VHH binders against 2-(3-amino-3-carboxypropyl)histidine synthase (dph2). Designs and how they scored, part 4

Target 1, 340 residues: 2-(3-amino-3-carboxypropyl)histidine synthase (dph2), of Methanocaldococcus jannaschii (q57907)
Amino acid sequence: MLFKTIFYQKLQKKVTTLFNLETERVIREIENLNKNNPKVIFQAPEGLKLKVEKEIEKIKQYFKQKNINIEIYLWGNTCFGACDLIDNHVKNLNVDLIIHYGHEKLSYANPEIKTLFIPAYHIFNKDEEEKILNDIKNFIEKHKSGGKKVAIATTIQYKKLLKDFNPSIILGCRGEVKEGDVILFVGTGRFHPLMIAYKYQKEVFIYNPLSKCFDKISEEEINKFIKKRILAISKLLLNKPKKVGVVLSTKKGQCRKRVFDEIIKLLEENDVNYLPILVDNISPDILFYDVDCYIIVACPRIVLDDYILYKKPIYTPEEFKLFLKNSFKYKFDEIKEDDF

## First folded at step 8 (VHH; framework vhh_7n9e_1)

Design s42 (from b1 with S31D)
Fold by ESMFold2-Fast, scan of step 8:
Structure s42 (fold): chain B 340 residues (1-340), chain A 119 residues (1-119)
Amino acid sequence: as target 1 above (340 residues)
Amino acid sequence: DVQLVESGGGLVQAGGSLRLSCAASGFTFSDYAMYWGRQAPGKGREWVSGINSGGYSTAYASSVKGRFTISRDNAKNTLYLQMNNLKPEDTALYYCAREYLEDSWRDYWGQGTQVTVSS
């Protein structure tokens, strides 16, 4: 126990991070494998990879001192979310444990290799924490005085800090918010609160825990997003597609096979020719086929955030259905339990 | 290649004023909330002030409220911190930072500019 205490103390002095990578928990889980030669893969989103590289160095040093010959690999490919389960890619390496940073396990995606999910919660000092919590409490009380119940939504980084508010955890691929008259999104960026505002047709306020500023989704911002996507759908009416590529991600957390099958059926019923394409990671450089456009059956953020990066038009399944129905009422796509 | 470069630090007498600048490059500055932090000798990092992407919402640590003003010029890709009525306890390395977005964990910080307040 003394050795672990001294080791963790040294780690804290040499490397201070904004994120709790739960080094002690990771070490404990590796020790629980009860092997002299455990094989472990570390997987992390792009912004955490350098930090995880430092974690790997510490963990290797720890086990070396304990005469345990740990075999560690860092997963080198891009990891965008909890949907990136790599167990099928590494089945031949006889891996004992995968450490997946930045996410919690998705209910619809079960890994076959033992996987430890480390959320990487944002670490705030005491003064920052008090300010954030007081800012949020004051917001809630102000709206409660007006007779309105506030529902809190956030991303994984802030879940632990906000536990007493019973927050809904929002993913880029899926967002479900608990009942409330007013929604306060606690997090960074505008994508998640914009999608929530559109989905629920309710006021969405933003509290940014890094800047500690309040903001609100404007009607103009909602209309701008919807207008851009409706215009993209309308392009299909001007140049009716003769052949479409239907792209299905093979990632366990994105392999929406039921949705894929529904789209194929709809294309057949409407006499639209198609090319079914299976890919692991969807990127602009792999979509070079002789088709007029693509329907992306994967994480909707690939379309909604990155469509401008693609040479040919790309659409969510819901967007393409709007074209088939000649409908002008936009519907936001999201991954559901029953999509698989 | 994201860069944040702070300037404007220096030695100043208690009660004096100083204006810090942070020049941003390599990203669309107007899309990101920004903030200032500081680290005093022998102490941990302290959040000082923040500003939203549009510049119309600001926040301050209680220790600097009423004395410091954060602002931004999106046309010039520059973040500012106007520091008035400086105190010896404001002595620190001041650095600017960009928020990381949503599911992205890409956090960017400048190297900092030293502020020393004489008693």
Scores: ipSAE 0.784, ipTM 0.942, lowest interface PAE 0.8, mean pLDDT 86

Design s43 (from b1 with S31R)
Fold by ESMFold2-Fast, scan of step 8:
Structure s43 (fold): chain B 340 residues (1-340), chain A 119 residues (1-119)
Amino acid sequence: as target 1 above (340 residues)
Amino acid sequence: DVQLVESGGGLVQAGGSLRLSCAASGFTFSRYAMYWGRQAPGKGREWVSGINSGGYSTAYASSVKGRFTISRDNAKNTLYLQMNNLKPEDTALYYCAREYLEDSWRDYWGQGTQVTVSS
């Protein structure tokens, strides 16, 4: 008991990380298996993998000191979200526990192997927390005095910090925001706030908790992004595709079979030849087929963030539908429960 | 690959000034918010100052507000921290950092440049 407390204190002191990987909780869950030889798999997004490697080293050291022969594996393939459940891939290894970093469990994607989801909340010291919360409260008060209700949107990293603001949690694949006259996105990057601004047709302000700076999504920025995607779609009108690859992810949280079937039906109705392709992980190196372009039925971010990395054009299902309908009213692809 | 290299630290007397630079490479600098952090011996990491991608929005920790100025030159891929009226309490290793985008989880920090303020 005392040894455990001292060891946890040493781990905390040596950890130089931005994210709460909840080392004590992970260790406790492994101990709760009540086994002398537990088998545990760790999986993490690319940006957390090296940090999780260091966690694995600390956890191995902890159990070695307790004479518990822990068998640990790091899942080497990509992990984009809670949709990346690996239980079907590792069923023959007789794994006791999977530790899944960077996410909370999705309601429509249930693992068969016991899985612990670690959100990896961003760690702010007391002074930073106070500044962030005061900055946000002042923003809300200023807009309230102007007669406008502020809706707060954020991502998983900041959910715990912002709990008292009742935030809408935005996923890379889906953004639903509670009612408000203006939206304050608390987070990093511009994709989520841009998508929300376009979807809700409301002013979106940004508060970046890392830089602690305010910003705003401009109408010009939205129009520039949308125009770029419309131009990519319009190229299909100039060079009508003879054969299209339709890529469906087999991941439980991304296997949007209903959307896939809808696209196949539309292709058949429009006499467009196609190749249905099943993949687990989508990357540029696996899309080498004799097709003119690909429709990616998976996470939309693969298309919107990474299309430049692909040798041939790639489109979301919604984008390809715009081509088939000869429509230029852009719509973002979002993963919904009824997509499966 | 992403690299952040700090420079400009050194020994300075209380009341003096230093200008820190952070040379960025391996990414489109103008698309990312940047910030400075510091860590004094025996203390945790402290956020010092931040700046948005366009350079027109800045923020400061209360301990440095009015004395430090953050700026950036997107054409030169360089972040700056002008430190005036330095105090012994400002003694620390100063780090340049790039925001991680949305849910990418890829955080980048430089190795730091040492600032020592004599009394």
Scores: ipSAE 0.783, ipTM 0.938, lowest interface PAE 0.8, mean pLDDT 87

Design s44 (from b1 with S31Y)
Fold by ESMFold2-Fast, scan of step 8:
Structure s44 (fold): chain B 340 residues (1-340), chain A 119 residues (1-119)
Amino acid sequence: as target 1 above (340 residues)
Amino acid sequence: DVQLVESGGGLVQAGGSLRLSCAASGFTFSYYAMYWGRQAPGKGREWVSGINSGGYSTAYASSVKGRFTISRDNAKNTLYLQMNNLKPEDTALYYCAREYLEDSWRDYWGQGTQVTVSS
């Protein structure tokens, strides 16, 4: 008891990250396996991998003191998110538990190997927490006095902090927001708030909990983004593709086979030749085929964030459908339960 | 590849002023919100001030509001903190930080520059 208390106190003093990696909960779940030689894989997004490496060191030390011979592996490949399940890749290692950092479990992506999802909530000190909550409350009150209901949207890192506001949690490339006249996105980056603004056709404000700054998605910003994608689609009308590569991710939670099948059918109906390509991880250097462009049936952010890095044009399934239908009504590609 | 290097700290008397700079390299500075934090001897880290990517939205901790001014020069990849009417309680290691974007979790912090305010 004393030993465990001292060890946990030591761990708290050695906290070196902004994120709650829930060390005690991870240890408890490993203990609950009731094995003298448990096999555990740690999986994390790139930005958490070095932090999780330190976490692994702490956990190894804890179990060494308990005379439990834990076998730990760190998943070395890129982890996109909660949709990146590695079950079939590690089946032959007889793993007892996967610790998946940075996300909550997706309802449509069920792991076959026991998996513990650790959200990695951002840790704010008391003063920061008070300021964030007061800033948000003041924003809500100001808009309420103007007759407008504010819907709160956020990402997993801030879910716990914002619990009292009943926020909509944005998952990967999918943004579903509860009803409101105005949306306040609490988080970092501009992709999610821009997508939400376009999707719901409502004013989207941003509150960045790291900088504590308010911002707003402008109509000009939305129009600039949409115009750029429409221009990319219009290039297909100018230079009709002879052959397209249709890329499907094999990762569970990204393997949108129904969407892939629909695109193949549409290509056949329009007499467009194609090469179906299965990939585990998508990067510019693996797309070297003799095709005019690629349709990426995976995470749409590969197209929307990184298309400039690719040697040939890349499109989301929704973007390519706009070309085939000669339509200019832009629609964001979003991962849905019925895509699989 | 990402680097944040603070400078401009030093010893000043109460009521004095200092201007801190943070030189950023290895990323597109204009895409990221930035902020300043500080850590006083024997205390935890305290958020001081933040600025959005475009430089037109700023925020301050109550302890420094009205005395400190955050700014940025996106052409020079540099973040600034103008500190006026310094108090002994402002004595701390001051560091700049870059936000992590939603799916990256990759936060970056500088090594810090020491500010000491004598009474």
Scores: ipSAE 0.806, ipTM 0.944, lowest interface PAE 0.7, mean pLDDT 87

Design s45 (from b1 with S31N)
Fold by ESMFold2-Fast, scan of step 8:
Structure s45 (fold): chain B 340 residues (1-340), chain A 119 residues (1-119)
Amino acid sequence: as target 1 above (340 residues)
Amino acid sequence: DVQLVESGGGLVQAGGSLRLSCAASGFTFSNYAMYWGRQAPGKGREWVSGINSGGYSTAYASSVKGRFTISRDNAKNTLYLQMNNLKPEDTALYYCAREYLEDSWRDYWGQGTQVTVSS
C-alpha cells in the first residue's frame, strides 16, 4: 500500500509537457453562470485527463473560498477530440456548463448545453518560442529568395504561437491548406503532412516544434502508405463482399449522415446487401456482425490508424467507392461541413 | 507501458565529458522524434537538443551548440547525448522525451539523470 501510494505520487510529479488550460478563463465562465450551485462537467482527451484532474482540484478550492457550492464531474469515457460532444448523454444531470479540452468548436457540431472549448495550446518558454519562430522565418526567407511562396499548416496546439504566419489549421481528419508553392507543416507526427503531400501533389517539409528539427515527406513514404491501402481495397475484388456493415457514428461531429446515405444508395445501385449500424463509439469489440467487411462513416482516422485492431476488414467511404468504381486512384476521406 | 529511462549522469569536472543514454521501451522507437531537456534546481525547464526519427536531422540550444551531440541507435531503442567541454552552468537534471502525436496528447518523459559539473 505505502509503496503503491509513493509510486502514484511520483507518477503525478513526473515532468510532463505543459499546455495552457486557461484556468482563469474557465473560472470566469463558471462565475458568469451567476449561480450558487453551478454544475460543471470537465471533458478531456486521455493525454490531458490527469492534468485536468489537477485543474479540477484548483477550481474546487477557488469556489470553496468563495462559498459557492460547485458540483464538478469528470467525463470518464474515452474522448477523441472536439467531435465528441456529450450533451445528449448528460441531460438528466441538469448540467450548466461543459468544459471541453483539446480543441476548438467545430462549425458543424453545435452543443445544446453551454460548452467552453479550451484549445490547450502548447506552452513554450521564451527561448523556445524565439528559436521556433526564427527557424520558421529563416525557412520562409530562403524559399522566398528562390522565388517560392511557403504555405504554413499546423495543428491546434501551435495555432496561437504561429498566428502571425496566417497558418492553415489542420483538424484531425481534414487537411485544407492555403495556396503556396511549398508547404511547411509545423507539428508532430507524419500522417497529416503525408496526406497533404499526396492531396496537393506539392513538396511538404516538416518543422517539429518539440525536437526543433526539419524533415521532409519522401515520395517513397507516400507510395508505401498508398500501396498498403490499395492492397486492402484489392482484397475486395478478389473476394467480393456479399454483405457489408455500414457504421455511422452518432457523435455530432462525426454523424456524417449525408455521406452515409450516399454509400447506402451506391450499395443498392450495385446490388450489395448491407446492415446499417448506429454506434456512439466505434471499437473492435462492438463489430461482431455477420458481414464480410465494414464501411466506417465517422472519423477516417479510425480506419487509417486502427484497422489492424479489427477482426474484419474496415474501409473509409472513399476507399469503398474505389472498389465499386474499380479505380486505384486513391483519395483520402475527409470530414467536411457539407457531410452533415 | 511506454518507458524512458535515462542513465550516465554523475559528477564531472569543468572541461570534462559525459555521455547520457535513454533506453526506450513500449513503442516503436524508430517512428518518433526524440529530444533532451534539462532543469537546474530553482529554474525552469530548458530544451537542450532534438533529433528526428531517422537520426539525420538534429537541433541544439544555443547554450550547448558545438559542445553537445545528440544521436540515436534505432536497433537498440536508445537515445544518446554526448556532452563535451562541460561547464558548471550545465549542472542540471537531464530528461529525455518522446514527441506526442497530434491527436493523442500522450506525452512521455523519463525521470531524469543528474549531471553535476564542478568548477
Scores: ipSAE 0.791, ipTM 0.940, lowest interface PAE 0.8, mean pLDDT 86

Design s46 (from b1 with A33S)
Fold by ESMFold2-Fast, scan of step 8:
Structure s46 (fold): chain B 340 residues (1-340), chain A 119 residues (1-119)
Amino acid sequence: as target 1 above (340 residues)
Amino acid sequence: DVQLVESGGGLVQAGGSLRLSCAASGFTFSSYSMYWGRQAPGKGREWVSGINSGGYSTAYASSVKGRFTISRDNAKNTLYLQMNNLKPEDTALYYCAREYLEDSWRDYWGQGTQVTVSS
């Protein structure tokens, strides 16, 4: 049994890396520091951390052969967006370079410590790439023949593959889709295409580049999701909260202080008692206070994806505003530039 | 913990048939698109077939189209690959995979089941 496991582990190592971690570019940037003892921090989203761990091993071996004493650290906390900068957290380590995976540099996010952004684009082999591009071209042409313009939306992983289609890039809950009669979302999961369908009131098709299957967001699926959230908000009317926790993340990419201040003002105007709570990372284990529910001023997906993990009800600021205003026209909470 | 366990591989003669299964656990199987890949010794990974979460949309690599059929049973949390008219070129380790979600970057693959076609 053990020998079979080792064999399959070795076979797995020979499979093509799913994501382009640009190892050679990372090495070149470290070499360009022109230091005998460079200090480098690697940041990655949770799903890339184990892959980045392997990259760190390769990079350490490379510099050891060059007789360069590289100090490498892996940033252990979560990473959210290109604006989630760790400069102030690592000032005392005298870091020379930060490698930031899963993001592209945003023009308004200028780090004080030199930072290299590695998008980690998905790598498809030639046959897969040709199939994906042909599937999408055929979809566009079919709809064009019917007199309909197709707008393409995607996420960072597929941006490079789809560059010739001029796609709209969706980031978290932020994302504007270019004008079209129908929208083709190229990506995985159903959250972003469902949100887009509701927001734009357009027919949204899905092309999944991993399964290479077409799908569509149904009206039933949209209605089911919205109804479920409306029911959660309606429970506030049946069990009016005496005291609410208002949770603000201190992370730069999530510290929506303007939204936090706005919700506090609304609570005061409606005579609702509250506890303001500052946290670095939001998790179920840290929300154990004497409150009836929480308003999460951070990434909306914490509420929408993970609410079942929490002992007490949690709401987005937009959801709680619907309760306070006695309005049930659902609106998704979207992170915006002016939220901070 | 997410687990994907393949079974049903083995030795078969050219022109024969095999049915592969992938037992999924640790996640809501009916919410995820699934796919099959394969890798022959000394070759890179090849995508074989995919299926959406509801089981009504499927896709196939040109090399297997018309011979292989992907399906799923969401009540049993199981993915299948029916392989007909097998060729020596189909000899490979076959593995199932779950899509990763755009915000997680977490990909999951099974260990694989070996298929050997002789002739």
Scores: ipSAE 0.775, ipTM 0.937, lowest interface PAE 0.8, mean pLDDT 86

Design s47 (from b1 with A33G)
Fold by ESMFold2-Fast, scan of step 8:
Structure s47 (fold): chain B 340 residues (1-340), chain A 119 residues (1-119)
Amino acid sequence: as target 1 above (340 residues)
Amino acid sequence: DVQLVESGGGLVQAGGSLRLSCAASGFTFSSYGMYWGRQAPGKGREWVSGINSGGYSTAYASSVKGRFTISRDNAKNTLYLQMNNLKPEDTALYYCAREYLEDSWRDYWGQGTQVTVSS
């Protein structure tokens, strides 16, 4: 009965598959709660929210037919990573399960409420899969002929497709890449491959699995990015700040209290006045304080991608430390296990 | 509000040519890789061709390589697909798509433009 209903719904809504939302696995985990009135929260990044809304409709209908009165909530705020845990925000709702889309569980960020992580892997049809894998294999063989070992780096969306290449998985602004002479980043966007190129001082090539195009991070591109951030730091040297806002995210997976405490200590040692600010989410609209600039102790991408949106200068902890040490050897801020 | 609007489809005889256009709006076109896909009656979606944000790197499905040329004009926010030596097997709805970046998962597709190749 129930299986036929799910099958029928899939048949009726047959569309080109883009992301695997693992509907059957979600249903199974809810059933495993063994409750007649389970309470479940669905959490997703903005680009998946409308797709997850459709998933909620399917799941709700499935449980209605089983005479199970499921209570479903969609988490209305954005979700940036596996570290964006909401269990403390929802403990008073007595929630049984959180479904967290777009990410895999981080070993150092353990939720207190049972959470199922659904990575939302990109699903390619067989022909696209074969082309992508052959393009990558040909790239590897070409470089092997030149005596160079290729290390593969990718993001969560392509992890399953690339499993046989033993890829390094890049999460947010944290990325460790396995040993290689050159790196092939398989994915979209230029931030991760640029960061990796700078961090490892290796040639980074890009293979985009959506367009199926090859590209490369240039030395000029790296230098342009680094110079822009160094100039922002240099502004602090020319006009020493009188008062700094130090912003700490209270999100369980981003509450980098040790980093926050280290920055506060350094500010005190350098006689820089400061305002400690606790926020859940950081946005331009909430940073209206009487300070010269902000140090953002949260996701580094807030500074690196969005600094243009802010009325006053914002810096990562690593960037501000460069100013205090009078150093210009740039270092990307990365979220680490011992930051908390 | 992201919009992708295709045009240039129509009926053409085998061996003929068509040029498809995709007008993009609501985002910084020059920052995104783009691609063309197609769906023939009774078949699943097929990736046809892709182009990087700068327009200097392109890729093609084996079935169209040597016959189709993808290009873009970043000043006009427009993506093109020049289709030469068309075959009845090329009959399909052709749509353009914008890549999603890293953690965005925001996939955008146009409504499509119909290409029919007579034999």
Scores: ipSAE 0.794, ipTM 0.936, lowest interface PAE 0.8, mean pLDDT 87

Design s48 (from b1 with S30D S31D)
Fold by ESMFold2-Fast, scan of step 8:
Structure s48 (fold): chain B 340 residues (1-340), chain A 119 residues (1-119)
Amino acid sequence: as target 1 above (340 residues)
Amino acid sequence: DVQLVESGGGLVQAGGSLRLSCAASGFTFDDYAMYWGRQAPGKGREWVSGINSGGYSTAYASSVKGRFTISRDNAKNTLYLQMNNLKPEDTALYYCAREYLEDSWRDYWGQGTQVTVSS
C-alpha cells in the first residue's frame, strides 16, 4: 500500500495534465485480473491519445517492477464516444481488459470484453475551481432571488467538479435536462446549449469553465440554425429524390436498427428507391454512390456538424421524416435506448 | 494545423505597460473562446483572463482585474492582452489558449512570451 502511494506521488510530480486519467484506478483494475501476462487495450479520443501514450509508459514501468509481463495495445482508430466499442474487432487477441477513456458506460451499449470507463475529468487548480463554483453559485442565487429555479447541464469533463449542483450530463447525441425555469449549460461550444434551448423552449445561459465567461443562447441563433436545416430539407421538396442511400453504423452504440428499419419501411410506403449501406465509421470518402442524398442512421452530429464536408446532401432520420410528412416543425435526432 | 503564436513580451519597469498578441491559425478563430494563462518559475500555470468567441463577454482573475484588458480581432485572427500598471508579481511566461470542444479533449496552448517586471 505504502509502495503504491509513493509510486503514484512520483508519477504526479513528473507529469501534470488537464485531465484526470485515474492512473491508480487503471493499475488496480489490471491487478484485479490476477494474471502474470494480462492483455490490455487502451482506447481514447484523438485529443487524449498522446496523453494516454504517456499513461501506457507509466503503467508498463509499474508492472515491470512487479515482474508482471503486461501486453498493452493502443487502439489506433478514432474514438468518438462510449458507443465506439471495439470488442468485435479484437476478439482474436484474447484481450482481458479494455480501458476506455473520455466517456462513461452507456446503458444501451454493452461491451462483451470487460471494459473500464475512465471519464477523464478536467482538473482545475484550486483558484480556478473556487472561481468557477462561486460564479455558478452567484448565478443560481441571482435567479433564485428572482423566483426562478436553475437547472444545471454539463458534459462529462465537468461532472465531478459540479457534483453538488446535481447536473444533467449531456452526452454527444442526447440532451436530457432536469426540471428548471432556466437552464445554465456549463461547458464549451454552442451546439448542446442551442439544442436544449430549442428542445425545452427555455432560456439557456452558458458558463464556459475554460474562459470563465457567461453567455446566452439567443433566439436569433436558434432560428438561424433551424432555418439552415429546414432549407436543406426543402431542397428534397424542390427536387424529390429518386434514390436514397440509407447508411447504418455497425457500432454497437450507433447501430440503430429499429430506426433503420422504420426509415426503410417509410421509403417503401412512399415508393422511394434506396440503397442500404452498412459502415463501421462514416466519412465523406466512403459515400460515392449513385444516389441523390443520404439518410445517416448513426450519431446525428455527423449530419449537423459535418454536412458541408459531404459531396451530396445528408440528413438525419428525423429530418427525412419531416420531408415525407411535409412538416416544418423541426425535431433533433437523438439516440435512445429503444432505437436498437 | 492549429497554431498559436504569442508576442509582445519583454522587460518593463514596475508601473509600466505591455500589450501581448496571439496570432491564431489553422482553425475558424471566431468559433472559439480564447484565454490567457501565465506561469512563473517554480509555479504551476495560472488562468489570467478569458474572452468568448464574439468578444463581448470577458473574465479576469482577481489579481489582474482593473489592470489587464483582454480583447480580440476576429478579422485578423488575433487575441490581445493589454497589461497596465504592471507589478513584479506579474513576471511570468504568458500563454494564449484555445478552448477544446467537449468531444475533442484537445487543448491548444502557445509556446508563450516572457514578461519580466523590474522593481
Scores: ipSAE 0.806, ipTM 0.941, lowest interface PAE 0.8, mean pLDDT 87

Design s5 (from b1 with L101V)
Fold by ESMFold2-Fast, scan of step 8:
Structure s5 (fold): chain B 340 residues (1-340), chain A 119 residues (1-119)
Amino acid sequence: as target 1 above (340 residues)
Amino acid sequence: DVQLVESGGGLVQAGGSLRLSCAASGFTFSSYAMYWGRQAPGKGREWVSGINSGGYSTAYASSVKGRFTISRDNAKNTLYLQMNNLKPEDTALYYCAREYVEDSWRDYWGQGTQVTVSS
């Protein structure tokens, strides 16, 4: 019986990574609306959705005790980044506030509906925090003794932990890093350090705060990726496209209309036929048109991570410009303030 | 679906050894950093050891360094923790975990395997 009780408690108290969802700040912002019937949408990345579901339950109970009839919705579709603004999708619901978890606001993407961005800071215990900070300090000191300045890059959830290192915060589909001889990315996964390495064409060291291990994106890995993309571009020279699909995302944080217009103008100047396509979400199953290839005017990750999933070749705007200009100096595509 | 299943725990005397295994399924094991954590009764969770995706970089908590060895077999989708010179204070439920990827934030931990060290 005791064993059975412990077993059921273990199933209910599933071990999970802890994030600061700033429940008190969320409640305060809802209270600041000064409404008896506030309408609030909660939006989160897939891995935070179940944690946010529990937050919603807590928040509903809090406002019920205050005799405030809060109307809450959880955004059911995927959210990959701060670029995923849902304003146009929810206009008919007369929403007062959107709570956006796991991201920080992008300077070039202003939501029409008031949005609170919650970074979801990773909660480390004291011993882990001390080890992480010591590991990073030792890395910096080792390179400093060799005459090298280390630039620290990280994502929003580690910003507070790393504040004393003056880190560059990597946001969305942009990999901008402060000046340094050596770049150390502090974070999980390989996308962000690869983005930085491709942009600067420089080796990037990685410190993973969960495993407490070092890794790197080597020059060999960078060169291999660049050569692979140059080969894909070179195929356009051998089999010149007669018709190209130019795909523009209508998502506010990805609707790079200036870049789209520039590509259209270049296609017209080079007498290349094209089909302009407007889509909300870009996926392989919606790109079934009678074209030779696609130029994806959206987050470059769609091309760089997922091109193998598509039936026809897909290219970033920068990659297609290399073909048109007969240039082989690879440029990494990224979303910029002036793209809109 | 992603599953992490620990095994190899049990009762052992102080100074003894145990080897824990974590069988991973439902994802490309070789693409993710992995780590071990533990939780003793009445105490918070403690990070124990980590290993990168390729298996060539490892890290240890100061309390276990020199006694524990983490390793992985990417062909078998299995993570290991070799525990030597066990102490009563190593008594805990041991969990394996996969790093979350910041784009998806998906967090995976196993159910744990109990290690009890008697004096």
Scores: ipSAE 0.780, ipTM 0.936, lowest interface PAE 0.8, mean pLDDT 86

